# Designs tried in a protein design chat: VHH binders against GTPase activating protein homolog 4 (mgp4). Part 25

Target 1, 192 residues: GTPase activating protein homolog 4 (mgp4), of Dictyostelium discoideum (Social amoeba) (q54qf4r322to513)
Amino acid sequence: IPIEEIMFKQKSKFPNLDIPYILVLLVNLIKKLDNGMGMKTEGIFRIPGHTSEVNALKKLINEQGEYQFPPDLYSIHPIASLLKLWLREMPQPLIPNYVYDKSLECQSIEEFIVFFKFLPASNQKIITYLAGFLNELVQPDNVVTSKMNLDNVAMVFAPSFLRCDSQDMILANVDREKTLVKLIIEGYLKLS
Below, E stands for the ipSAE of ESMFold2; O stands for the ipSAE of OpenDDE; V2 stands for 0.75 times the mean of E and O plus 0.25 times the DockQ between their complexes.

## First folded at step 15 (VHH; framework vhh_8cml_1)

Design j2 (from v6 with D31E; at its last look DockQ between E and O 0.86; V2 from the best seeds 0.00; counts 0 for: pae E 2.2 > 2)
Fold by ESMFold2, look of step 15:
Structure j2 (fold): chain B 192 residues (1-192), chain A 122 residues (1-122)
Amino acid sequence: as target 1 above (192 residues)
Amino acid sequence: EVQLVESGGGLVQPGGSLRLSCAASGFTFSEYAMGWFRQAPGQEREFVAFITWDSGETDYSDSAKGRFTISRDNAKNTVYLQMNSLKPEDTGVYFCAASRDYYTEGDFYDYWGQGTQVTVSS
């Protein structure tokens, strides 16, 4: 469903939350689980959660309304997989298709901000939130154990931010998409 | 030009084994996740297995788990599907696919092979 519809429907339960609750839930689970060491998990966002576990987690969240999981319910990998999948399944990508080509031309965060500030408010808030989380994820203290540096994280998250809808440009744009996501993560403080 | 070329299909008896190969070219193979999908007559393509980029992590559909093994050889740019204990229900065209991330949803895969026929007579 569109972001605007999600925000409308969640207003009754989360009146002060300005991004989709599921994003906050999944990010907080990653940070809380494993005695607060979830972001240090080796291969986080690279190693897949098993499909059965991801589907079970999605069903539990969507159908049963459970707010908080016991620490024993799920490992980090299904939660990380679900976060990426949820973003990929949105009807529109976080960086809308109409700015896709222009966004790939950016060589700095300042160039990205030129059109970022005219995106829908919900897109701006979600991108800012994720960029901050991903910036924390790639801090040296986490990377030492996770082995997921900025380059790795930008590569695996590019499909969660952008969608190339031209078949003949997909391969040509892989490194450009990674570079843009790196700019966003490194420059996240300037987004807000 | 990206190419995915499947081989190794054929006719086998129930309980038999078959090994599919998919030769890849035109992209940096080690940076792509690979998947196998199949399509039975009159049905939509369905997920069989995927394998991740460099670490080679795998997952399978319920029908494939325990019987099929996906693997890759990055030096040969090739992904494999070892199929054991084959059943008539496994009959169909098997497709190799490539994507920048791991997915069970076929619509998220960027590149597809032409497919290889697997027939399990009953």
Scores: ipSAE 0.541, ipTM 0.812, lowest interface PAE 2.2, mean pLDDT 87
Fold by OpenDDE, look of step 15:
Formats: structure tokens, C-alpha cells, sequence
Structure j2 (fold): chain B 192 residues (1-192), chain A 122 residues (1-122)
């Protein structure tokens, strides 16, 4: 489902929310679970949730008219997996393909912002929100236990931000994508 | 050049076992999650199993659970699929796939092998 359609549909329930509710929900769950220690979970976003749990969670979120998620029903990993899955299942990547090549040429967040400003408003907001969350995730007090530093997080989230549409360039662009995501995560405050 | 080469397929009787191997080259193997998929004739490709980068986690389709085991040897750039208690419905072409992340969705995998035929028949 396109972001625009998601946003249109959720206006009735969340008129003041300018990003998809599901993203907010999943991020908040991660932050609140395990007595607020969710972001400290070892291998978060690298350790997969069980497929059955992820699918169950996905179904629950899609079918529930009321977003009353009992957080105690799910562990961190299924939620984390679903967050990435949601990003990958969007029709278009957060960073649209029309700016893919240019984005990968960026050596600084300032250079990226030039292209970032031309993205759809929803994309900008989602990227900023997600980057902020990931920035928090990679703070030392979390990394000490999660073992998910900036490099690791950027690696696992690169496919959630960008999609290489050239099979021949996928391998060549892996490190470049990671580097870009690192810039975005570190410089998220400059995006707004 | 990225290559995934499957082997170990063949004809086996119901209840039999096979061990598939997938030899990878052309990329940093330890940075990729590996998956097995299969496609029966006239059917869509379906997820069988995946294993994360350092073998820390695995997952299986419902059909594969309890019978199949995915493993990997990063020193050999190889992923394996031990298939026990094989059934006729397990017949199909089995594909090895690599991804920068872990997925049950084949569309999200970056690289694919050519596949190896597995036939379970009396």
C-alpha cells in the first residue's frame, strides 16, 4: 500500500499524525517492552522473530480496528522483524529509486539533504522519524548490551531505506548504501 | 561475479533423506543471510528455511519444521539443507538464495542459484 494511501486512511483515526501509525506503534512497542529495555535487546533487528509470530502480529495489526496492542504478547524480535518487513513491503522504498544513485554519491548529510528536500513530505517525515529512532538505538547505553552499533544497524536497515533496481549493482552498492544510512542516522536532526 | 551453486539433489524414496549444499562465491558470505526455497511443478516458489549471518538463528516453513535443518559453514562459504523424512510433496526444484537480511519472502533476496531437483517418489 502506498504511503499516501496509508496516510489517507488513517486520517479518520489519527488526524494529527503525519506518519504511518504502524511505524509509531512498532517503535513505541520496542521502546516500552521489557520494562523499557527493549532497545537493549541483544541482536535487535538482527535476530529474526519467528515467522509464525511475525505473521500473527502482522495480521493482528492489519485486522484490528482498535490499535490496542497488548505489548506482553510479543517479544522484541517479532516486532522488530515486522518493522523492517513493513518498510520492505511498501511499494516504494523510503528513499525513492529516482534519487537512489544521487543519494549514494553523498559524502555528508548536508549533501543528502539537497535531495531529501525533494522527496515526498511523507517520505521525509518517515525517514526523519525512523532515523531518530535508530539514532537512539545506537547510543552507547543500548549498544553495550544489544551489540547493535551504528554500522550493524545501518547494515540491517539499508534494505529498508533503499532498493537497488539493478541486479548488477546490488553487490557494488552494499557498502555505499550502508554509508548513506549511517549518515542519515547520525545526522537525523538536520533532516527536519 | 556472484554465484550460488546448489548440489545434492536427486531421487529418493518417501521417508528418505537428502542433504543439499549451496556453494557461494563473489560476495562476502558471512554478511548475508541464506535461504532455501523450493518450487514444485506448476506451483509458486515457496520458502523453506533461512539462516542468519552467524548461524545464530534459523526459521522454517511449517512443512519443513521438524524434518529439515538449515546450517552453514562460513569458512567454506556453504549453506546446507538436511532433509529428513522426505515426502512426495517435497518434490521440486530447491533454490539457494542470499540476502542482506532475513526474509521468508523470496522477492527480498538478492541472489539466487539455478536450483537442484529433488524428487521424492515410491
Amino acid sequence: as target 1 above (192 residues)
Amino acid sequence: EVQLVESGGGLVQPGGSLRLSCAASGFTFSEYAMGWFRQAPGQEREFVAFITWDSGETDYSDSAKGRFTISRDNAKNTVYLQMNSLKPEDTGVYFCAASRDYYTEGDFYDYWGQGTQVTVSS
Scores: ipSAE 0.469, ipTM 0.777, lowest interface PAE 1.3, mean pLDDT 92
ESMFold2 (binder alone), look of step 15: mean pLDDT 84; pTM 0.845

Design j3 (from v6 with S55R; at its last look DockQ between E and O 0.89; V2 from the best seeds 0.00; counts 0 for: pae E 2.4 > 2)
Fold by ESMFold2, look of step 15:
Structure j3 (fold): chain B 192 residues (1-192), chain A 122 residues (1-122)
Amino acid sequence: as target 1 above (192 residues)
Amino acid sequence: EVQLVESGGGLVQPGGSLRLSCAASGFTFSDYAMGWFRQAPGQEREFVAFITWDRGETDYSDSAKGRFTISRDNAKNTVYLQMNSLKPEDTGVYFCAASRDYYTEGDFYDYWGQGTQVTVSS
């Protein structure tokens, strides 16, 4: 469903939350699990969670709507997999298709901000939240153990931010998409 | 131009084995996750297995676990599916697919082969 519909449906249960609750839930689980060391997990966002565990997590979240299960029952990898999957499953990407080509022309965070401020408010808030999390994830204290540097994280998250809808252009745009995501992560403080 | 070309399909008796190959070209193979999917007549395409980038982590559908093994040879730009203990319900067209991330949902894969027919019957 569209972001706007998600925010409308969750308003009765989470009236003060400006972004989809599942994003906050999954990010907080990653930070809390493994005695607070979840962001240091080797291969986080690269190593897949088992499909059965990812599906079980989806079912629990859909049925309960809030955090009610012990976090130590799940490893980091299914939670990281679900976060990427949820973003990928949205009907429209975080950076909407109508600005896809223009977004790839950006060579600096300042160029991105020029059109970012005209995106729907929900998109702006989600991009800002996610960029802040990913910026923390790629800090040297985490990367030394996780082995997931900025370049790696930008590569695996590019499909979560952008979708190329032209088959002929997918290869031509791979490096551009990665570069844009790196630029957003590095410049996240300027988004707010 | 990206190309994925499957081979190794054919007619096999129940309990038999087949090894499918998928030769890839036109992209940096080690940057892509690879998947195998299958489609029986009149049914939707279903997930069989995926393998991640160059580290080669794998997962399988419930029907494939314990019988099928996905592997990759990045030096040869090839992904394989070793299928053992084949059953009639394994009959269908098998497709390899490539994506920049791992998925069980076929709609998220960027590139597809033409498919190779696997028939399991007496």
Scores: ipSAE 0.512, ipTM 0.798, lowest interface PAE 2.4, mean pLDDT 87
Fold by OpenDDE, look of step 15:
Structure j3 (fold): chain B 192 residues (1-192), chain A 122 residues (1-122)
Amino acid sequence: as target 1 above (192 residues)
Amino acid sequence: EVQLVESGGGLVQPGGSLRLSCAASGFTFSDYAMGWFRQAPGQEREFVAFITWDRGETDYSDSAKGRFTISRDNAKNTVYLQMNSLKPEDTGVYFCAASRDYYTEGDFYDYWGQGTQVTVSS
């Protein structure tokens, strides 16, 4: 479902929310789970949730709509997996393909912002929100236990931010995508 | 050049076993999750199993659970699929795939092998 459609539909339930509710929900679940220690989970976003659990969670979210899930129903990994999956399943990547090449040329967040500002408003908001979350995730107090540092997080989230539309360039661009995502995560405060 | 080369397929009787191998080259194997997919004649390609890049976490399709085991040897750049208790319905071309992340959706995998034929028949 296109972001615009998601945002349009949720206006009735969340008129003041400027990003997809599902993203907020999943992020909040991660933050609240395990007595607020969810972001400290070892291997978060690298350890997969079981497919059955991820699918169950996905269905539950779709069915419940505006209702929040009790934090105790699911472990971190299914939620984390769903978050990445949701991003990947969007019709377009957060960083649209029309700015893919230019984005990868960026050597600083300032350079990226030049292109970032031309993205749809919803994309900007989602990227900023997600980057903020990931920035929090890679703080030392989390990384010491999660083992998911900035490099690791950028690596696993790169496919959620960008999609290389050239099969021949996928491998060549892996490190560039990671680098870009690192810039975005570190410099998320400059995006807004 | 990225290459995934499957091997180990063949003809087996029901109840038999096969061990598939997929040799990878041209990319940093340990940075990729690996998956096995299969395609039966006239059917869509379906997910069988995946294994993550580092800790070797695995997941399986319902059909594969309890019978198949995916594993990997990063030193050999190889992913395996041990298939036990094979059934006729397991017949198909089995494909190895690589992705920077783990998926049950084949469309999200970056690289694919040519596949190896598995035939289960009495």
Scores: ipSAE 0.558, ipTM 0.813, lowest interface PAE 1.2, mean pLDDT 92
ESMFold2 (binder alone), look of step 15: mean pLDDT 83; pTM 0.844

Design j4 (from v6 with S55Y; at its last look DockQ between E and O 0.87; V2 from the best seeds 0.00; counts 0 for: pae E 2.6 > 2)
Fold by OpenDDE, look of step 15:
Structure j4 (fold): chain B 192 residues (1-192), chain A 122 residues (1-122)
Amino acid sequence: as target 1 above (192 residues)
Amino acid sequence: EVQLVESGGGLVQPGGSLRLSCAASGFTFSDYAMGWFRQAPGQEREFVAFITWDYGETDYSDSAKGRFTISRDNAKNTVYLQMNSLKPEDTGVYFCAASRDYYTEGDFYDYWGQGTQVTVSS
């Protein structure tokens, strides 16, 4: 479902929310689970949730009129998996393909902002929100136990931010995508 | 050049076993999750199993659970699929795939092998 459609549909339930509720929900679940220690989970976003659990969670989110998730029902990994999956399943990547090449040329967050500002408003907000979350995730007090440092997180999340539309360039662009995502995560405060 | 080369397929009787191998080259193997997919004649390609890059976590399709085991040897740049208790319905071309992340959706994998034929028949 396109972001615009998601945002349009959720207006009735969340008129003041300017990003998809599902993203907020999943992020908050991660933050709240395990007595607030969810972001400290070893291998978070690298250890998959079981497919059955991820699908169950996805179904629950899609079918619920009110998004009420008891924190005890799911472990961190299914939620984390769903978050990435949700991003990947969007019709368009957060960083649209029309700015893919230019984005990868960026050597600083300042350079990226030039293109970032031309993205749809919803994309900007989502990217900023997600980047903020990931920035928090890669703080030392989390990384010491999660083992998911900035480099690891950027690697894992690169496909959630960008999609290379050239099969021949996928491998060549892996490090460039990672670098860009690192810039975004580190410099998320400059995005808005 | 990225290459995934499957091997180990063949003809086996019901109840038999096969071990598939997929040799990878041209990319940093340890940075990629690996998956096995299969395609039966006249059917869509379906997910069989994946294994993550470093932790070695695995997941399986319902059909594969309890019978198949995916594993990897990063030193050999190889992913394996041990298939036990094979059934006729397991017949198909089995494909190895690589992705920077783990998926049950084949469309999300970046690289694919040519596949190896597995035939289970009495």
Scores: ipSAE 0.528, ipTM 0.798, lowest interface PAE 1.3, mean pLDDT 92
Fold by ESMFold2, look of step 15:
Order: sequence, then structure tokens, then C-alpha cells
Structure j4 (fold): chain B 192 residues (1-192), chain A 122 residues (1-122)
Amino acid sequence: as target 1 above (192 residues)
Amino acid sequence: EVQLVESGGGLVQPGGSLRLSCAASGFTFSDYAMGWFRQAPGQEREFVAFITWDYGETDYSDSAKGRFTISRDNAKNTVYLQMNSLKPEDTGVYFCAASRDYYTEGDFYDYWGQGTQVTVSS
């Protein structure tokens, strides 16, 4: 469903939360699982969670709305897979199609901000939140164990941020999308 | 130009085996997740299996589990689907697909082969 509808529906339970609750839930679970070592999990965001477990998590959300997941569904790989999938399945990408081409021309976070500040407020807040999380994820203390450096993370998250709608340009834009996501992660403090 | 070319399809009796191959070119094969999908006449394309990049992690649809094995050879830019204990229900056109991440949703795959026909009949 659209971000705006998600924010409307969650307002009664979470009146002070300005991003979708499921995003906060999944990120917090990743940070807290395994005695705070979830972000150090080898291959996090690269190794798939088992499809049946990811689908079970999706089903619980779709049927019951957002809530605390049962303890036996608190596993790193399915949760990481679901976070990427949730972003990918949104009707519109986080970085909307109308700024896609301009986004790929950016060589600095300042150039990205030129149009970022005119995106819907929810998009801005989600992008900023994710960029901060991903920046923490790729810190050397985590990467030494996870083996998921900035390049790896940007590559697997690019489809969660952007969608190329031109078949002829998909391959040509792969590295440029990765580069933009790296730029956003590295510069997230300036998104403020 | 990106190309995915399937081969190895054919007519086989129930209980038989086939090994499908998909030769890839025009992109960095080891950076892509690969999937197999199939389409029976009059039906929508459905997920069969995926395999991830360099870790080679796999998953399968319920109908494929225990009978099919996806594998990849990054030195040869080729992905395979070993299909055992074939049933008439497995009949259809089999497609390989490539994407930068692993998915069971076919709409998220960027590149597709032409397909290879698999027919399971007495």
C-alpha cells in the first residue's frame, strides 16, 4: 500500500511516529537480536531468509497488521530479507521515478538534496532513517564479521531505493544506482 | 547486450529427469541472483527456484522441493536446473531470469531468457 495510507492507518496506535512502524520494528530487531550482534551476522542482507519464513512474516503483517512478532520468527536472515522486500514491494519507490534520472547524475550528497527536500515528507524521513541504519551497518566493527561492506550493501539495497523503468538502461544504470546509494549512506547526516 | 539462453528441454516420460541449462552473457554473472520460472498453458508464470550470487544459497517453490536442484557455475556463466521425478504437472515453458537480488516474485527480475519447453507425458 502507499506510504501515505500506511501513515494514516497507524496514526491511532503510533501518533508520534513519522515513518512506518514495520520499518522501525525490523531495524530494531536486527540491531537487538543475538545479544546485540545482529548487524555482525555474516552475509546479512545477502544470504536469503528461508522463503517460507519470510512469507509467514508477511502473512502475519497482512492479516493482523503491525504487531510484535512471535519469538520463533525473530531470526536475522528472514527479518533482513523482509526489510528489503517490504521496501521493494511498495507501490512507488523511495526515490520516485520523476527524480530517477536526476538522482543518477549526482556526484555529491548536496546535489541529491536539491530535489530530495521536495519529496513527500514520509519519503524524506524513510530515506534518512534507512541511510543512518545502513551507515551504521557498514562500520568496520560490523564488516569485519558480517563481510558486508559499503559496496555490498549499496548493491543489494539499490532495488529497495530505486526502480529503473527503461529496459535498455537497466544494465547501464546498475553501477550508477549503487554509486548513488553509497553517496546517500555516506552523506546521511546532511539529509538531516 | 544481455542474453540468457535456455537449453535442455524436451519430451520426457513421467518419473524421468531433465537438466536445464541457461547460458548468460552481457553482464557480470557473479553479481546476479538467478532464478527459474515456469509457465503452463493458460497459466501465469510461477516461481520454481532461485540461487544467490557467490554464496550459492538456494530456495525452491513447494512443488520443486526435493525433486529439483538449482546450481550455478560462475566460471562458465551458466545456471542449471536438475529436474528429477518429473510429473505431468511440471509441463510448461521454463525461463531463467536474472536480478541483482533474490526474489520469488518474477516481476522483480530484470532479464529473461526465451524459455525452453518441458513436456512430461506418457
Scores: ipSAE 0.461, ipTM 0.775, lowest interface PAE 2.6, mean pLDDT 87
ESMFold2 (binder alone), look of step 15: mean pLDDT 83; pTM 0.834

Design j5 (from v6 with F50W; at its last look DockQ between E and O 0.92; V2 from the best seeds 0.00; counts 0 for: pae E 5.0 > 2)
Fold by ESMFold2, look of step 15:
Order: sequence, then structure tokens, then C-alpha cells
Structure j5 (fold): chain B 192 residues (1-192), chain A 122 residues (1-122)
Amino acid sequence: as target 1 above (192 residues)
Amino acid sequence: EVQLVESGGGLVQPGGSLRLSCAASGFTFSDYAMGWFRQAPGQEREFVAWITWDSGETDYSDSAKGRFTISRDNAKNTVYLQMNSLKPEDTGVYFCAASRDYYTEGDFYDYWGQGTQVTVSS
């Protein structure tokens, strides 16, 4: 469903949240599980969760409105997979299609901000939240164990931020999309 | 020009085996996750299996798990699907697909082959 509809539906239960609760839930689970070492997990966001586990989590969250994790969950990979998938499944990408081409021309976060400030408020807040989380994820203390550096994370998250609607340009834009996501992660403080 | 070309389909008896191949060109194969999907007559395309970059991780639909094995050879730019214990309900056109991430949703894959027919009949 659209971001605005999600925010409307959650107002009664989460009046103080300005981003979709599911994002906060999944990010907090990643940080909290494994005795607080979830972001140090080798291959996080690159190693998949098994499809059956991801689908079971998605179904449980959809049916209950609030997800209680099973007591014996031993891996964060399904959680990481679901975070990327949830973003990819939204009807519109976080960086809307109408700024896609201009976004790929950016060589600095300052150039990105020119149009970022005119995006819907919800998009701005979600992008800023995710960029902050991903910036923490790629800090050297985490990367030494996770093996997921900035380049790796930007590559696997690009489809969650952007969608190329032109079949002819998908291959040509892969590196450009990665570069933009790297800029956003590195410059996230300037987004807020 | 991106090309994905499947081969290895055919007619087989129930309980038999087939090995499908998909030769890829026109992109950096080792940067892409690969998937197999199938489509029976009159039905929507459905997920069978995916494999991550560099033969890292794999997963399968419930109907494929335990019977099918996806693998890849990045030196040959080829992904494979070994299909054992075939059943009549496995009949359909099998497609390989490529995307920058692993998905069970076919609409998220960037490139598709033309498919190879698999028929399982007594």
C-alpha cells in the first residue's frame, strides 16, 4: 500500500511515529537480536533468509498488526531480507520515478538535496532514517566482521531506493544507482 | 544486449530427471542473482528457485525443495537446474531470470529467457 495510507492507518496505534512502524520494528530487531550484535552478522543484507521463513514473517506481521518473534529465531537473515523486500514491494519507490534521472546525475549529497527537500514528507523521513541506519551498519567496527562495506551495502539496497522504469537503461544505470545510494549513506546527516 | 538462453527441456516419465541450463551474456554475470521460474498452461509464472552471486546461497519453492537443485558456474556464465523425481505437475515452460537481488516475485527480475519446455507424462 502507499506510504501515505500506511501512515494514516497507523496513527491510532502509533501517533508519535512519522515513518512506517514495520521499518522501525525490523531495524530494531536487527540491532537488538544476537545480544546486540546483529549488525556484525557476516553477510547481512547479502546472505538471504530462506524464502519460507521470510514469507512466514511477512504473513505474521500482516495478520497481527504487531509481530512477536518466535522464541527460537536464530538468524537475522530473514529479517534483513524482509526489510529490503518490504521497501521493494511498495507501489512507488522511495526516490520517486519523477526524480529518478536527476538523482542519477548527482555527484554530491548537496546536489541530491536540491530535489530531496521537495519530496513528500514521508519519503524524506524514511530515506533519512534508512540512511542513518545504513551509515551505522557500514562503520569499520561492524564491517570487519560483517564483510559488508559501503559499496556492498549500496549495491544490495539500490533496488530498495530506486526503480528504473526503462528496460533499455537498467544495465547502464546499475553503477549510477549504487553511487547515488553511497552518497546518501555517507551524507545522511545533511538530509535532516 | 542481454541474453538468457535456456536448454535441456524435453519429455520425461514421472520419476525421471532433467538438467536445465541457462547461458547468459551481455552483463556481469557474477553481480547478478539468478532464478528459475515455471509456467504451466493457463497459469501464472511461479517461482522455482534462486541462487545468489558466486554460488553462495540457494532457496526453493515448497514444491521444488528436496527434488531440485539450482547451481551456477560463473566461469561459464551459466546457471543450472537439476530436476529429480519429476511429477506431472512439474510440466510447464521453465524460464531463467536475472536480477541484482534474490526474489521470489518474478516482476522484480530484470532479464528473462524465452524458456524451455518440460513435459512430465506417463
Scores: ipSAE 0.239, ipTM 0.612, lowest interface PAE 5.0, mean pLDDT 84
Fold by OpenDDE, look of step 15:
Parts: structure tokens; sequence; C-alpha cells
Structure j5 (fold): chain B 192 residues (1-192), chain A 122 residues (1-122)
């Protein structure tokens, strides 16, 4: 489902929310789980949830998406997996393909902002929100236990931000995508 | 050049076993999750199993659970699929695939092998 459609439908339930509720829900679940220690989970976003659990969670959210459910019902990994999956399943990547090449040429967040500002408003908001979350995730107090530093997180999340349309360039662009995502995560405050 | 080359397929009787191998080259194998998919005649390609880059986690389709085991040897750049208790329904072309993340959706995998034929028949 396109972001625009998601946001349009969401207005009736969440008129003041500028990003998809599901993203907020999943992020909040991660933050609240394990007595607020969810972001400290070893291998978070690296260790996948089981497919069955992810699918069950996805179904539950689809059925009760407007309702918050108890965090204690779920472990971190399925939730984390669903978050990435949700991003991956969007018809268009957060960073649209029409700016893919230019984005990868960026060596600073300032350079990226030039293109960032041309993205749809919803994309900007989602990217900023997600980047902020990931920035929090890679703070030392989390990384010490999660072992998911900025480099690891950027590697894992690169496919959630970007999609390479050229099969021949996928491998060559892996590090470039990671670098870009690192810039975005570190410089998320400059995006708004 | 990225290559995934499957092997180990063949003809086996019901209840038999096969061990598939997929040799990878052209990319940093240990940075990628690996998956096995299969496609039966006239059917869509379906997920069979995936394994994380460090072999820490695996998952299987419902059909594969309890019978198939995915493993990998990063030193050999190879992923394996041990298939036990094979059934006629397991017949198909089995594909090895690589991705930076873990998916049951084939569309999300970056690289694919050419596949190896597995035929289970009495």
Amino acid sequence: as target 1 above (192 residues)
Amino acid sequence: EVQLVESGGGLVQPGGSLRLSCAASGFTFSDYAMGWFRQAPGQEREFVAWITWDSGETDYSDSAKGRFTISRDNAKNTVYLQMNSLKPEDTGVYFCAASRDYYTEGDFYDYWGQGTQVTVSS
C-alpha cells in the first residue's frame, strides 16, 4: 500500500499523526518491551523473528492495528522483523529510486538534504522518524548489550531505505547504501 | 561476478534423502543470509528455508519443518539443504538465493542460482 494511501486512511483514526501508525506502534513496542530494555536486546534487527511469529504479529496488527496491544505478548525479534518487513513491502522505498543514484553520491548529510527536501512529505517524515529511532538505538548504552552499532544497524536497514534497481550494481552499492544510511542516522536532526 | 551454483539434486524414492549444496562466489558470503526456494511444475516458486549469515538462526516452511535442515559453511562459501523423508510433493527445482536480510519472499533476495532438479518418485 502506498504511503499516501496509508496516510489518507489513517487520518480518520489518527488525524494528528504524520507518519504511519504501524511504524509508531512497532517502534513503541520495541521501546517498551522488556521493561524498557528492548533496544538493548542482543542482535536486535539482526536476529530475525520466526516467520510464524512475524506473520502472527502482522495479522494481529492488521486486525487490531488501531489498538495498542500488550508488549509482553511478543518478543523483540518478531516485532523488529516486522518493522523491516513493513518497510521492505512498501511499493516504493523510503528513498525513492529516482534519487537513488544521487543519494549514493552524497558524502554528507548536508548533501543528502538537498535531495531529501524533494521527497514527498510523508517520506521525509518517515525517514526522519525512523532515523531518529535508529539513532537512539545505536547509542552506547544500547550498543554495549545489543552489539548493534551504527555500522551494523546501517547495514541491516539499508534495504529498508533503498532499493537498487540494477542487478549488476547491487553488490557494488552495498557499502554506499550503508554509508548513506549511516549519514542519515547520525544526521537525522538536520533532516527536519 | 556473483554466482550461486546448486548441486546435489537427483532422483530419489519416497522416504529417501538428498543433500543439496550451493556454492557461492563473487560476494562476501558471510554478509548474506541464504535461502532455499523450490518450484514445482506448474506452480509458483515457494520458500523452503533461510539461514542467517552467522548460522545463528534458521526458519523453514511448514512443509519443510522437521524434515529439512538448512546449514552453511562460511569457510567454504556454501549453504546446504539436508532433505530427509522426501515426498513426491517435494519434487521440483530447488534454488539457492542470497539476501542481506531474511525473507520468505523471494522477491527480496538479491541473487539466485540456476537451480537443481529434485525428483521424488517411486
Scores: ipSAE 0.355, ipTM 0.705, lowest interface PAE 2.0, mean pLDDT 91
ESMFold2 (binder alone), look of step 15: mean pLDDT 85; pTM 0.852

Design j6 (from v6 with E105P; at its last look DockQ between E and O 0.63; V2 from the best seeds 0.00; counts 0 for: pae E 7.7 > 2)
Fold by ESMFold2, look of step 15:
Structure j6 (fold): chain B 192 residues (1-192), chain A 122 residues (1-122)
Amino acid sequence: as target 1 above (192 residues)
Amino acid sequence: EVQLVESGGGLVQPGGSLRLSCAASGFTFSDYAMGWFRQAPGQEREFVAFITWDSGETDYSDSAKGRFTISRDNAKNTVYLQMNSLKPEDTGVYFCAASRDYYTPGDFYDYWGQGTQVTVSS
């Protein structure tokens, strides 16, 4: 469903929340799980969650509206996989296709901001929220244990921010997409 | 031009074995996770097996566990599916797929093959 429809439907339950609740839920679970050490999990966002666990969690969210995950969840990998999957399954990418080529030309966060400010308000808020979370994720206190530095995180998250429309250009753009996501994560304070 | 070309399908008796191959070209194979999917007539395509780019992790559907083994040879740009103890319900078209996302259980693989037919019948 479109972001605007999600925000409209959730307004009765979450009137003060300006981004999709599922994103807040998944990010908070990542931070809270493993006795508050979820962001220090080795290989977070790189090591996949088991397919059966990811599908079971997705089903709970999509069919039953369940916002409480099983109490016996001992690994954050299914949660991390679900966050990336949810972003990729959106009808529109966070960085819309009409700015895709211009986004890849950016050499600084200031160049990105030029068109970022014209995106739908929901896209702006989601990108800012995720950039802040990912910036926290790549702080040295987390990386020393997780082994997931800025370069690693940007690489695995690029498909969650951008979608290349041309199959011929996917390979050519991989490194550029990573570079853009690094700029967004490092410069997230300038987005607000 | 990106290509994923499956081979090794065919007709096999119940309890038999087949080894599927998927030859990849046109991209840096060692940067991609690889998966196998299958589609029976009149059904949706379903996940069978997955292997990470470094072969560090594998995952299988419930129906494939214990019978199927996914592997890859990055020097030959090829992913394999060894299928043992085949059953009639394994009949279908088998597709290989490639993804940068390290794990994408849905429709979001970057590249798909054309498929190879596997038929398990007496």
Scores: ipSAE 0.025, ipTM 0.466, lowest interface PAE 7.7, mean pLDDT 82
Fold by OpenDDE, look of step 15:
Structure j6 (fold): chain B 192 residues (1-192), chain A 122 residues (1-122)
Amino acid sequence: as target 1 above (192 residues)
Amino acid sequence: EVQLVESGGGLVQPGGSLRLSCAASGFTFSDYAMGWFRQAPGQEREFVAFITWDSGETDYSDSAKGRFTISRDNAKNTVYLQMNSLKPEDTGVYFCAASRDYYTPGDFYDYWGQGTQVTVSS
């Protein structure tokens, strides 16, 4: 489902929310789980949830997406997996393909902002929100336990931000994508 | 050049066993989660199993659970699928796939092999 359609549909339930509710829900679940220690989970976003759990969670959200889930019913990994899955299942990546190449040429967040500002408003908001969350995730007090530093997080989230259309360039662009995502995560405050 | 080359497929009788291998090259194997998928004739490709980069986590489809075991040898850049108690419904082309990330069943893996044919028939 396109972001615009998601946003349009949720206006009735969340008129003041300018990003998809599901993203907020999943992020909040991660933050609240394990008595607020969810972001400290070792291998978070790298260790996958079990497929059955992820699918069950996905189904639950599809059926009851407007409701908050009890955090104690779920473990971190399925929720984390679903968050990434949701991002990847969108028809278009957060960073649209029409700016893919230019984005990868960016060596600073300032350079990226030049293109970022031309993205759809919803994309900008989602990217900023997600980047902020990931920035929090990679703080030392979390990383010491999670082992998911900025580099690791950028690696695993790069496909959630970007999609390389060329099979031949996928491998070549891995590091470039990672670098860009690192810039975005570190410089998320400059995006708004 | 990235390559995933599956092997070990073949014809086996019901109840038999096969061990599939997937040899990877052209990328840092230990940075990728590996998965096995299969596609029966006229059906969609379906998830079979995955294993994380360090073998710390595995998962299986419901049909594979208890019968199949995924493993990997990072020193050999190879992922394996031990298939026991094979059934006719296990027939299909089995694909190896690599991902920087984990995806629930889908086509979000970064690299795919060409597949190896597995036929279970009496």
Scores: ipSAE 0.423, ipTM 0.749, lowest interface PAE 1.5, mean pLDDT 91
ESMFold2 (binder alone), look of step 15: mean pLDDT 83; pTM 0.843

